# VH-VL binders against Chlorate reductase assembly chaperone protein (clrD): the designs that were tried, part 9

Target 1, 193 residues: Chlorate reductase assembly chaperone protein (clrD), of Ideonella dechloratans (p60001)
Amino acid sequence: MNTLIDNPKAMASGYLAMAQMFSYPDADAWRRLTENGLVDPALGRETLEAEYLGLFEMGGGTSTMSLYEGQNRPERGRDGILQELLRFYEFFDVHLNQDEREYPDHLVTELEFLAWLCLQEHAALRDGRDAEPFQNAARDFLVRHLAAWLPDFRQRLEATETTYAQYGPTLGELVETHRSRLGDQPQKSREMQ
Below, E stands for the ipSAE of ESMFold2; O stands for the ipSAE of OpenDDE; V2 stands for 0.75 times the mean of E and O plus 0.25 times the DockQ between their complexes.

## First folded at step 4 (VH-VL)

Design n55 (framework fv_adalimumab_6cr1)
Fold by ESMFold2-Fast, scan of step 4:
Structure n55 (fold): chain C 193 residues (1-193), chain A 119 residues (1-119), chain B 107 residues (1-107)
Amino acid sequence: as target 1 above (193 residues)
Amino acid sequence: EVQLVESGGGLVQPGRSLRLSCAASGFTFDDYAMHWVRQAPGKGLEWVSAISWDSGSIDYADSVEGRFTISRDNAKNSLYLQMNSLRAEDTAVYYCAKGPFYYRGMDVWGQGTLVTVSS
Amino acid sequence: DIQMTQSPSSLSASVGDRVTITCRASQGISNYLAWYQQKPGKAPKLLIYDASTLQSGVPSRFSGSGSGTDFTLTISSLQPEDVATYYCQQYNSYPYTFGQGTKVEIK
């Protein structure tokens, strides 16, 4: 089972599932979530929507926790985080976040970018092309962004009594498995030669 | 061998223009962000400008914004800096440098080209 | 803009001495800091990136530490070839900014 998640194609699937889970649960999203087994149909869309709004949007006039890296890392400053994220996306000419409701530092956008890198790694390996740029980008993106703020985010998430709480461990497992596969030290590449 | 070679520096009068070039070899030029960094005689380093691999992202230091234009030609493995409305304080050795798109510092530098702006 | 301040501006030490150079950022930059060595008449050379990661080919006597706003470059045993000016540089946000430099000389 670990072998199914511990390869680039399987990891991309995991990241996309989590991106879907943390997207706003409109009617189309609800249908996808139930069809993919991420939520119990008996819960009801209205319940999931109320949980989403309560956790991430409403929260007594502000959300009780943020889905944005910049707001989860106030010591860093959001402008610097946004600038760096945009350079990652623009380097690969990736047009993430087609929905104007989400920003570059939204959890969903970061998960979709990691999924994209994993899919490109898979395609490169399949086609006999150089996969190192995608592997190196994923390693650095994880260390600099998602892995840097996920631990505190998931601690707050897992303390809630919501459907979303059960996916805190899933997010952590995806990130740690990916980092373990790639290694934390930079690989020797053209960039380092 | 990974190498960056600057050219185009020289003596120029205030208010005039000068175009710097940087020729890259030994690596896949269109995979990397490129930077211009300058150093006035006897002074420290000052970052000038950066351009992403696809020219989609361009940034400038406040001191040169609106006067300098960074560009690249990936087919020719070349980086450029068009310097307009030159001032005495633009006098410096100009270095081109390769940086990774995800910020691991600037790991390859050219030898530099001297630009002297004098009245 | 993020201001980078180095201390000291210059120092003189003996071969074999432990040398420390400090760099302070005017706001938090996490670990997005590089150290460069520049010898007279030469281009800068990257020594350390991500505050503490040694660049390939750089001698192990060089080390970096710190996070947030306060950073240190250490040369554990100064050698004659280490005579140079050392610069810190933040890459947390544009514009990128350098410290003013620390000149290291041997007596």
Scores: ipSAE 0.007, ipTM 0.473, lowest interface PAE 10.8, mean pLDDT 85

Design n56 (framework fv_belrestotug)
Fold by ESMFold2-Fast, scan of step 4:
Structure n56 (fold): chain C 193 residues (1-193), chain A 119 residues (1-119), chain B 108 residues (1-108)
Amino acid sequence: as target 1 above (193 residues)
Amino acid sequence: QVQLVQSGAEVKKPGASVKVSCKASGYTFTDYYMHWVRQAPGQGLEWMGVINPSGGSTSYAQKFQGRVTLTRDTSTSTVYMELSSLRSEDTAVYYCARGPFYYRGMDVWGQGTTVTVSS
Amino acid sequence: EIVLTQSPGTLSLSPGERATLSCRASQSVSSDYLAWYQQKPGQAPRLLIYGASSRATGIPDRFSGSGSGTDFTLTISRLEPEDFAVYYCQQYGSSPYTFGGGTKVEIK
């Protein structure tokens, strides 16, 4: 087993940490990243910003990776992906803060939604309420969205010589641990295969 | 024990309105969508619409748009379906059904409410 | 709207026999959005299968679903007396959600 705790509260913390890591590293974001131990202060904010711009935005260079599911799955078409993501968000009447994320398919938005589902699962279990709606939504969301595009995204990310490359394994472990925990449900063979 | 309990049978005149209730128990009311489906005597199932009890947002089948209104009362965990301008072809059993997710189907159903429209 | 056509309309069989029920869509339906329901006289429908092939909680192993695109099948491997009922397929991939006309499985 990993040291990563496979319970909903710990999973939520992991997803939120990754959401912070892949957000644009402005002054407030940099402070949170250093306070939470996600980056080495000696690296310097300017270095992290240059890496972010070079990898994920067109401002810094060529061969930029996308942080958007729709752009990582061009064969499927982005409009269809956006419609499905909005159905998940609307089902729970959740409106995620879109601060630096413009579209529902941004990696940070998807990570924040998974964190929200994990927090609701935790609260339901704590309060003696039915957690199944949040568990099933998380399983469906992972299968249809994040887990469907993360493997290729992660492979490209880990090939880079950047600070972000080290978090490819972390993203993969969070998703795999979450899916493994949810696989105790009756429909495991259908949804996890 | 998850259950949906609907109001009793109704007999209405053409042109009247009917309001059917569906009371949920045994789960958190706001965590699931609530659908409405009707069935005319000897006929198949027909989807009418859905409400999200959390925010109150609704979506209706085009055939019923303008005649059907779905509402909810979170304090009593109750969903309502009101159908106006009734005609004889609206005679049917009306069901509420819980939808746990956008693609999981309807897993818990009310017992049904018979609405008869006659002169 | 997507029209679902079920066949046959009536299937007359004896207990112990295999029942095969067909559902054909007027346009392609993702298998993720296809469900099957059982309805007995005077009762509300009961969810059997969702996502074309996933059994709902408490549904016996003799019920199975298969298919993709426009052609879907519900199979009951060995009919029990309690399985004689009307069966409906439903798509929920596009609004309005639509149901098939039903297949009545009756005692021969």
Scores: ipSAE 0.014, ipTM 0.590, lowest interface PAE 7.3, mean pLDDT 86

## First folded at step 7 (VH-VL)

Design b64 (framework fv_belrestotug; at its last look DockQ between E and O 0.68; V2 from the best seeds 0.00; counts 0 for: pae E 6.7 > 2)
Fold by ESMFold2, look of step 7:
Structure b64 (fold): chain C 193 residues (1-193), chain A 122 residues (1-122), chain B 108 residues (1-108)
Amino acid sequence: as target 1 above (193 residues)
Amino acid sequence: QVQLVQSGAEVKKPGASVKVSCKASGYTFTSYYMHWVRQAPGQGLEWMGIINPSGGSTSYAQKFQGRVTLTRDTSTSTVYMELSSLRSEDTAVYYCARGSSWYKGSYGMDVWGQGTTVTVSS
Amino acid sequence: EIVLTQSPGTLSLSPGERATLSCRASQSVSSSYLAWYQQKPGQAPRLLIYGASSRATGIPDRFSGSGSGTDFTLTISRLEPEDFAVYYCQQYYSSPLTFGGGTKVEIK
């Protein structure tokens, strides 16, 4: 990412790249990662898969990390987080992926939603339509969700001895660049609803 | 200027181990994967393994699994290759080579160290 | 493991001639993940071509690469005396990374 990310299409590409990096590395996902230059093929899919499973899917005998916002914010309660996320997705008529076991608060789902918002912003600006709804949604989504849990998530991720540690700074830079472009202002009109 | 500088030649007996260093300069060390490749006298190039200096993740060719260990020290921008249980067949020139990165896709191994000769003889 | 077979083993040509070096893979390789290197005696390899056809920085345009799938070619359109060397193809499509056996280009 560079400092000239004022192009919503470039922001969307960044979020999609991050979503690919945190997806389970099956054969198709692995090919996308290597084709896009995001991981060196010499590392091997099996190595990345073992790191993924050990870090995100194993729950016994060692510390684990969760890719789900609700599990990273137990004080907020996951049901409340899921309800808020669903309201965002439903407002824009965005459907969850085909994996019915993938909950709305999965990191990949949140990243893909932000990418979608950026693409809608891009299309609106290109076509002379109102981009404000997408910009406001992205700002509020970041404040309420991704940016709220990312700092603690990054700290734990970057402390691991895995390939995933290297993605922490990039994800953080992407989110902060996006927030800076949008302006970090309280959403007072929504509080009046 | 982008450069990889390796430690000097080594002479070892069978059964010993060797640790070769590769110091990077002129670029952001943690942004690029590092490979190790060896070349026996009069023979071709043989890939040994890769390390991601950022998180320390490694992958090795099956032939070397269990005998080779790649490590790094980010404070000195240095990668280390240790090969144990040496045999005369391990006599070769050992190279480090810079690989792909997030900022600059994959362009093959674009920067190579000068090579370190390791001789294993009784 | 993807085996790369280079041919010919040795290519003896005069300056000014065209050299054609072949690299054949045992399995399909995306063109994006094939490289060619030049190595002179006593020196480390030097990257010539990446992505099957893209020339590395500072490499003269007499070097060109082509091919896809399992068949790849390095061409030196006008051989210079300094081009005497061994040339290796290398796939970086899948682990383990592999090199071809090399083609020695002898000038004269």
Scores: ipSAE 0.115, ipTM 0.693, lowest interface PAE 6.7, mean pLDDT 87
Fold by OpenDDE, look of step 7:
Structure b64 (fold): chain C 193 residues (1-193), chain A 122 residues (1-122), chain B 108 residues (1-108)
Amino acid sequence: as target 1 above (193 residues)
Amino acid sequence: QVQLVQSGAEVKKPGASVKVSCKASGYTFTSYYMHWVRQAPGQGLEWMGIINPSGGSTSYAQKFQGRVTLTRDTSTSTVYMELSSLRSEDTAVYYCARGSSWYKGSYGMDVWGQGTTVTVSS
Amino acid sequence: EIVLTQSPGTLSLSPGERATLSCRASQSVSSSYLAWYQQKPGQAPRLLIYGASSRATGIPDRFSGSGSGTDFTLTISRLEPEDFAVYYCQQYYSSPLTFGGGTKVEIK
């Protein structure tokens, strides 16, 4: 895990793995999960699917969790969160796939965006370009979004007995490691007017 | 040292139930799947089922559906296999085996318990 | 379920000889999901090979795995006295997990 700390590329891989894990486990997603060793194939897709639906989609007996930041931060208001997230994405010309019903505040979207930023950082560093814009964006994004709601989300997730519970610590550590690497001082992002 | 230690031999009558324990040590218990595999005398290995790292989900071979129950106790790092409605054909050595971990990213049962002999006799 | 057929059922060889064990799957299995185990009498199985060709920790280099699709092979380049055992292939490709019937490597 220590090798993840100093390598944006490795960090990106971590974020992408988490993004895959928290995606709906259809046949293709299942294949990717098992190929990447994230889930034991012996468990079966149906079992994981049932967990996913029960945990994230169905309001039934187990405490329903939301994968959307806006739903996890009612004090902030979902609309404001969505607007801000869209500004982040637009700033980097990152477009959400509308066909895949990707919401800006979905955990998977945020993880993929962070992965993207990490890859951009890596590329910049590799090429001798300025990586600061990507680092700053990642810092701001973590503080303002993912790192803000993840601790509570993680706590609830880990309290479940689902297959997803085991990924809570890693996700938390990944985000914390990233924050630490980027430093705690949020540079006052110029008011994205 | 990573190890799995199983409970002792059992002798049961037909129709009874048996519960075998498997205590894990030396690794992060909640990061690995656990499998159960049995082996009848002079026969090959037969997969029975799997339990996820958190203990909330299981998958069983069809042959054992309705008769086998896997449970997990995180506080004691122990996995249990209960087999009900025992038959003479259930006489076998039962093994717990550590499965995959998403940390490892590879598949294979790399750690095995010593096995528990279950004898079903009238 | 995926059926794994191992051949031969019994392989009689002398120490120092090369052993070649076959595992055939009823359908194509990705190499990442094939494992080999060794079992000695009165002992639990031991993982030898995972991912069709990767040696598990502590496994001597005389053990090697190869193959793809439906045909997989475990090779023992030079049999040692301690290698006389039963060998099982296993697939992780799909549930239920299945083992081959085993190949007994015995001393000639």
Scores: ipSAE 0.839, ipTM 0.920, lowest interface PAE 0.5, mean pLDDT 93
ESMFold2 (binder alone), look of step 7: mean pLDDT 92; pTM 0.948

Design n60 (from n36 with heavy chain N54K, light chain A50D; framework fv_namilumab; at its last look DockQ between E and O 0.73; V2 from the best seeds 0.00; counts 0 for: pae E 5.4 > 2)
Fold by OpenDDE, look of step 7:
Structure n60 (fold): chain C 193 residues (1-193), chain A 119 residues (1-119), chain B 107 residues (1-107)
Amino acid sequence: as target 1 above (193 residues)
Amino acid sequence: QVQLVQSGAEVKKPGASVKVSCKAFGYTFTGYYLHWVRQAPGQGLEWVGWINPKSGGTNYAQKFQGRVTMTRDTSISTAYMELSRLRSDDTAVYYCARGPYYYRGMDVWGQGTMVTVSS
Amino acid sequence: DIQMTQSPSSVSASVGDRVTIACRASQSISDYLNWYQQRPGKAPQLLIYDASSLQSGVPSRFSGSGSGTDFTLTINSLQPEDFATYYCQQSYSTPFTFGGGTKLEIK
């Protein structure tokens, strides 16, 4: 079993790594990716950038993919998805950076939020506080959002001949492990039956 | 057991204030919104507002803006709703109810507190 | 504010009957619709959330359907304890609003 799944803090690191991976690879991001061993420096930033743009932004070279949940779940409706995500974030007083044009349903935003929840869980456990609210939030968020659209996203991503394809399995495993750890239903909810 | 327990019935004069308490048991108080809903005798349900017990943030229905104050004491897992400048039409059973943060409804309700406003 | 219109306001039925209650929103609320049951002298109880999800502990004879603006609560094979008032509620945006209620009475 991967060390990333052993505790909430390690899991948070996994989510942050994925968040970095799926961020636009500017000079700073590239530095972080290579320093953290996420990407081989021999690839070159220009190559990764070209792949990112072609895959996620430009729709020209390879298959076009969206990094936004709302665009990957047309049956659910993007407006509803955005509203619900904002409700999640608002409850925990998590605010999006308006200057960086962060969208609630962007993959990176969702990953960072999960990372944040994991860190909160870790802190609660460390301090002897109740971690259940963060665990419940993570569970519900995964079921209602990221885990709902990730399987199809992953499938399409892994079918591409890009550097990003190799990270599909890693992200999938991370999310699935997290789901498994948290279970399907909160313990308190079961008591209400 | 998950439950919300409210304070007892109140009888007030017009112009007075009433403060109803709601104590949470069996779950993490700060993990859910706490809603207040009232029901006049023989009438339907009316949403008053909610409080985020974690942050203390509130959201009141426009109808109650300026008259309602929702607070909480996290140390005792208790929420409070104070309604001022009471009128006869404020006579109702007031419920507190737990609601998930993504607004999937109110899944746990208090037993209700009857507030009677009469001269 | 989102207006919730519930129909009928009252319905008479017998034990074993199938009953359907309608709820309409003044605008699309996706699936952010909840159903509550309120027995006489009791607090409301959540039956259905997200338009069609059955709340834990609620009998399977209760079901919800619909999306957008039109929703339906269905009770299959009415039981004596089902005679109560039912409310729909939108949780799409604040202020949350309820339907006017449907009183289910014994015929």
Scores: ipSAE 0.608, ipTM 0.853, lowest interface PAE 1.3, mean pLDDT 92
Fold by ESMFold2, look of step 7:
Structure n60 (fold): chain C 193 residues (1-193), chain A 119 residues (1-119), chain B 107 residues (1-107)
Amino acid sequence: as target 1 above (193 residues)
Amino acid sequence: QVQLVQSGAEVKKPGASVKVSCKAFGYTFTGYYLHWVRQAPGQGLEWVGWINPKSGGTNYAQKFQGRVTMTRDTSISTAYMELSRLRSDDTAVYYCARGPYYYRGMDVWGQGTMVTVSS
Amino acid sequence: DIQMTQSPSSVSASVGDRVTIACRASQSISDYLNWYQQRPGKAPQLLIYDASSLQSGVPSRFSGSGSGTDFTLTINSLQPEDFATYYCQQSYSTPFTFGGGTKLEIK
């Protein structure tokens, strides 16, 4: 993942791999993680499940983390975050994470949307169609959402003694590589007119 | 470069309909919502609705529901607003305006189209 | 529908003054509030989006603040060209309602 080529298809693969890693590791998910080389099978599903629950699903004590953007950005306000995320998904008529569609700010949902945008960009470029709508959406989504909360999330994650700690740097590199490829503002459409 | 150009002024009788056009230049037409906003003489701004030019999906303010139809032709980057069963209080300047898909402010506006409804 | 209440309806001020215009939403709209300037006979122009973000090309004497239900537009060091009507507008949920407007008159 550290050596992913900087193109839309490779970016999509990276985002999907991270979405798999941060999903609850039930038996089917565990099988996919081990078959895809994302975790060492010798770790054992029960160990990864315990780490997941201890980090993300149990409250109280000294080690509570959240996979939800809104909980990582209390000053911004979760309701506003949710409304804007829904605007992104609804504009493109995207139906992600059917089991989680009422919580659009889950890390996995955001990663899967970025993957989808990258795949649409790839298809548009391959077919000689206009890729700008997907590039603009990815740029705005990263700036306003994933990249806005990832640094604090990474810092906490990387401080843990869990399997998940190793994916903090990988996720950060993926996002920064993507942002660098997209640039800060579209050439044809600027907020300045 | 980025510009919205609207059709010319119209005078209509009560009960008629009007169709205003809005042609986009210099940007990807299907990448932004297109809004319609009206302003009666000497009055404030009133949001009429939007169209998603990519899907053709629309959203209308309740007071216009059943009387307004927004459409587009992506081959010529043009949006349309049709208002039916006109009455005198529909006399207004009608603006089209571009807004980002996340409903951020309307950053590019057309010049406006005066629609006058009188007997 | 989210009602946007704008005050005052008009204000008279001198060049160089600071002017503050208020906008109140009937429910929380987070920071999805926009400000527009409309000069006589012209289309509106976006000044501020997301409550406090300055649109490109807008002079820095304009600023916006607030979140939730209470928002303000501030014009520092008022200039003669700022004679116009100002509108707030929520972009939180449809219909994207406008405030009633504030007419700024230069003394």
Scores: ipSAE 0.126, ipTM 0.666, lowest interface PAE 5.4, mean pLDDT 87
ESMFold2 (binder alone), look of step 7: mean pLDDT 94; pTM 0.957

## First folded at step 10 (VH-VL; framework fv_belrestotug)

Design b74 (at its last look DockQ between E and O 0.62; V2 from the best seeds 0.00; counts 0 for: pae E 3.6 > 2)
Fold by OpenDDE, look of step 10:
Structure b74 (fold): chain C 193 residues (1-193), chain A 120 residues (1-120), chain B 108 residues (1-108)
Amino acid sequence: as target 1 above (193 residues)
Amino acid sequence: QVQLVQSGAEVKKPGASVKVSCKASGYTFTSYYMHWVRQAPGQGLEWMGIINPSGGSTSYAQKFQGRVTLTRDTSTSTVYMELSSLRSEDTAVYYCARGSYSYGYAFDIWGQGTTVTVSS
Amino acid sequence: EIVLTQSPGTLSLSPGERATLSCRASQSVSRSYLAWYQQKPGQAPRLLIYGASSRATGIPDRFSGSGSGTDFTLTISRLEPEDFAVYYCQQYGSSPLTFGGGTKVEIK
């Protein structure tokens, strides 16, 4: 991914692309993946689907990976993670689609939320509004959630012989770039406590 | 310089197997899909199969299903194409080609080709 | 599979003339995932056009691609001596990937 993702809008696009990548590859998702150049269409949807199921959903075999933060951070407890995530989302009046069975701690949900924050930041900057609330939220969210479990997740993902392995570094770089841009010290937003 | 360098010409008997190598250099090997294409003498191009960047997934043209195997060695930046149960009709020049996401996965870099001759 | 039919099979022209090559698909090519390649004798193919109309890096502007759906065209506005070769169209939007039969552009 080009060094060009250091602006909020481009970063949002990056997050959305990753969100698409880690979504179940149904027919529509497959179309998006191929159209956006994330997967070579010559590989075939069936192959990618098999990889997805084997890697993320088939619990009966060897080392399955989870796309859920709560499952990747057993030391913290999934319930606590879920509650905190929901507070983040609610603070910005972001609602999960109940019909689509979206889980607050699913990787796709977190990526989409970050994308949303980036877009809000971009809009604020464009319009001369205060972007700091969105920047602070993104910073806190990355430190407390995605950036906390991504390193281990990435390590495991990159060790797999799947199409998804190649996107480990991309996602890692995206998150690191975002963190770097926002700075490492979370300004404790008093309002989210 | 970005390039793909293939192994040398092969002469095989019918029923034998051939394994052609394609060594990549000048780019991030694990970021690109690799394809194999062959061309019989005086004929057009024929797609054989694809292997993903990690080497864990492949897809083959139906015509070659069961006879072709694509593999990758990340440590040597090399892709292999093995074709078994060779027939006279398999006499062709075999090419590896990089599928470039920059060009929507069109084949932007090709190996120089490997001639495989199958004769009794 | 998507069958690509190229026409004509052979095109005889002189340097400086305009060449028009056709590629017809048996079904619509998704997102115009169509490429054109040039191949000279004893050489590997060279990518000319991707996405139906985009020139690859380093390709002269005399090469242009057009078309959508099932009908695609490669145009060489003014043939140079080095342009006499075989040209292949390819669809890479769906598996299996397929090539056209090729058009030979030869010197008249």
Scores: ipSAE 0.757, ipTM 0.908, lowest interface PAE 0.6, mean pLDDT 92
Fold by ESMFold2, look of step 10:
Structure b74 (fold): chain C 193 residues (1-193), chain A 120 residues (1-120), chain B 108 residues (1-108)
Amino acid sequence: as target 1 above (193 residues)
Amino acid sequence: QVQLVQSGAEVKKPGASVKVSCKASGYTFTSYYMHWVRQAPGQGLEWMGIINPSGGSTSYAQKFQGRVTLTRDTSTSTVYMELSSLRSEDTAVYYCARGSYSYGYAFDIWGQGTTVTVSS
Amino acid sequence: EIVLTQSPGTLSLSPGERATLSCRASQSVSRSYLAWYQQKPGQAPRLLIYGASSRATGIPDRFSGSGSGTDFTLTISRLEPEDFAVYYCQQYGSSPLTFGGGTKVEIK
């Protein structure tokens, strides 16, 4: 039995670490990865960049894998997925006005949104405010989006011969732990404990 | 107990290749990066390259690019270093060394070394 | 490539004396990625210091490291008989990884 730390602050840190791992490794991203101990500096940025491009971008639109939910769920149609995701982000006034952000359905964007929800839950609990809206949003977002496409994505990722394969189990466990903590419906006793 | 045990000494002619093994024990093999370092007689240490046993990713010092190949066999917890087109200057002791996140990837465990002698 | 220059090349001292070993980098090295190793004849190197100043597990407190930027120092506060060896600094933050040329600490 593997047990992840499952408090909201630890969840947020986990999601942010995974977001760093799946970001394109430009010079600044590489520095963050090495400074946070997520990769051995001796591997070199060029090696990680080649793995990223070969796995997610090599051959343009004929990539081996996709970091976009819509491309991992062809039966759903990407436009519908994007509209649904935008409703989540807009409801919480989380906007995508920065030019450097990925599309709404990019893995990194979804991970960062979940991290933000976990930080809001943490702040609410710390301040004695109602955390339920953030817990409900996280539960619904996971069911409708990230947790819906992650199992197949993870299986394919873990089969690769890249640095990224080693992060599949951690990401999967993080999401499953978060879902388990949230349960099927809100529970008041969780706020009292 | 954590150990890296290397294969025995080798004598080679110029132009040949050598393959040195490094067997890990006492820890989860795929969780730690492995480096190779050599030391010519009476000289200092020279880094050759790194392999991530999880996935097999490698990076090499430019001096050795095209001549060195690092591989691993996860079923036997062993990494291999192959150096081709040997020259007399390649006479050295070759070490494998483990890089660990706990030490910021400094080399916390070293193999005992393998002497490779290249002579005509 | 970052070149590490160690000085002195040889340091002749008696047991009980303080040893000060210098490592100078050709360009700035993050403190997080500077290590010191000890090597005795016929043996593999042994990690002493990582992150410029942190002792590896089991290393006696007579060994200390300091420095930043381009200038780093290993100090052995009181030499013991087992400390007479060659010492190497290493930067491990930028590929290719590089070592200094070594400082031999020998008995006077």
Scores: ipSAE 0.337, ipTM 0.747, lowest interface PAE 3.6, mean pLDDT 88
ESMFold2 (binder alone), look of step 10: mean pLDDT 93; pTM 0.954

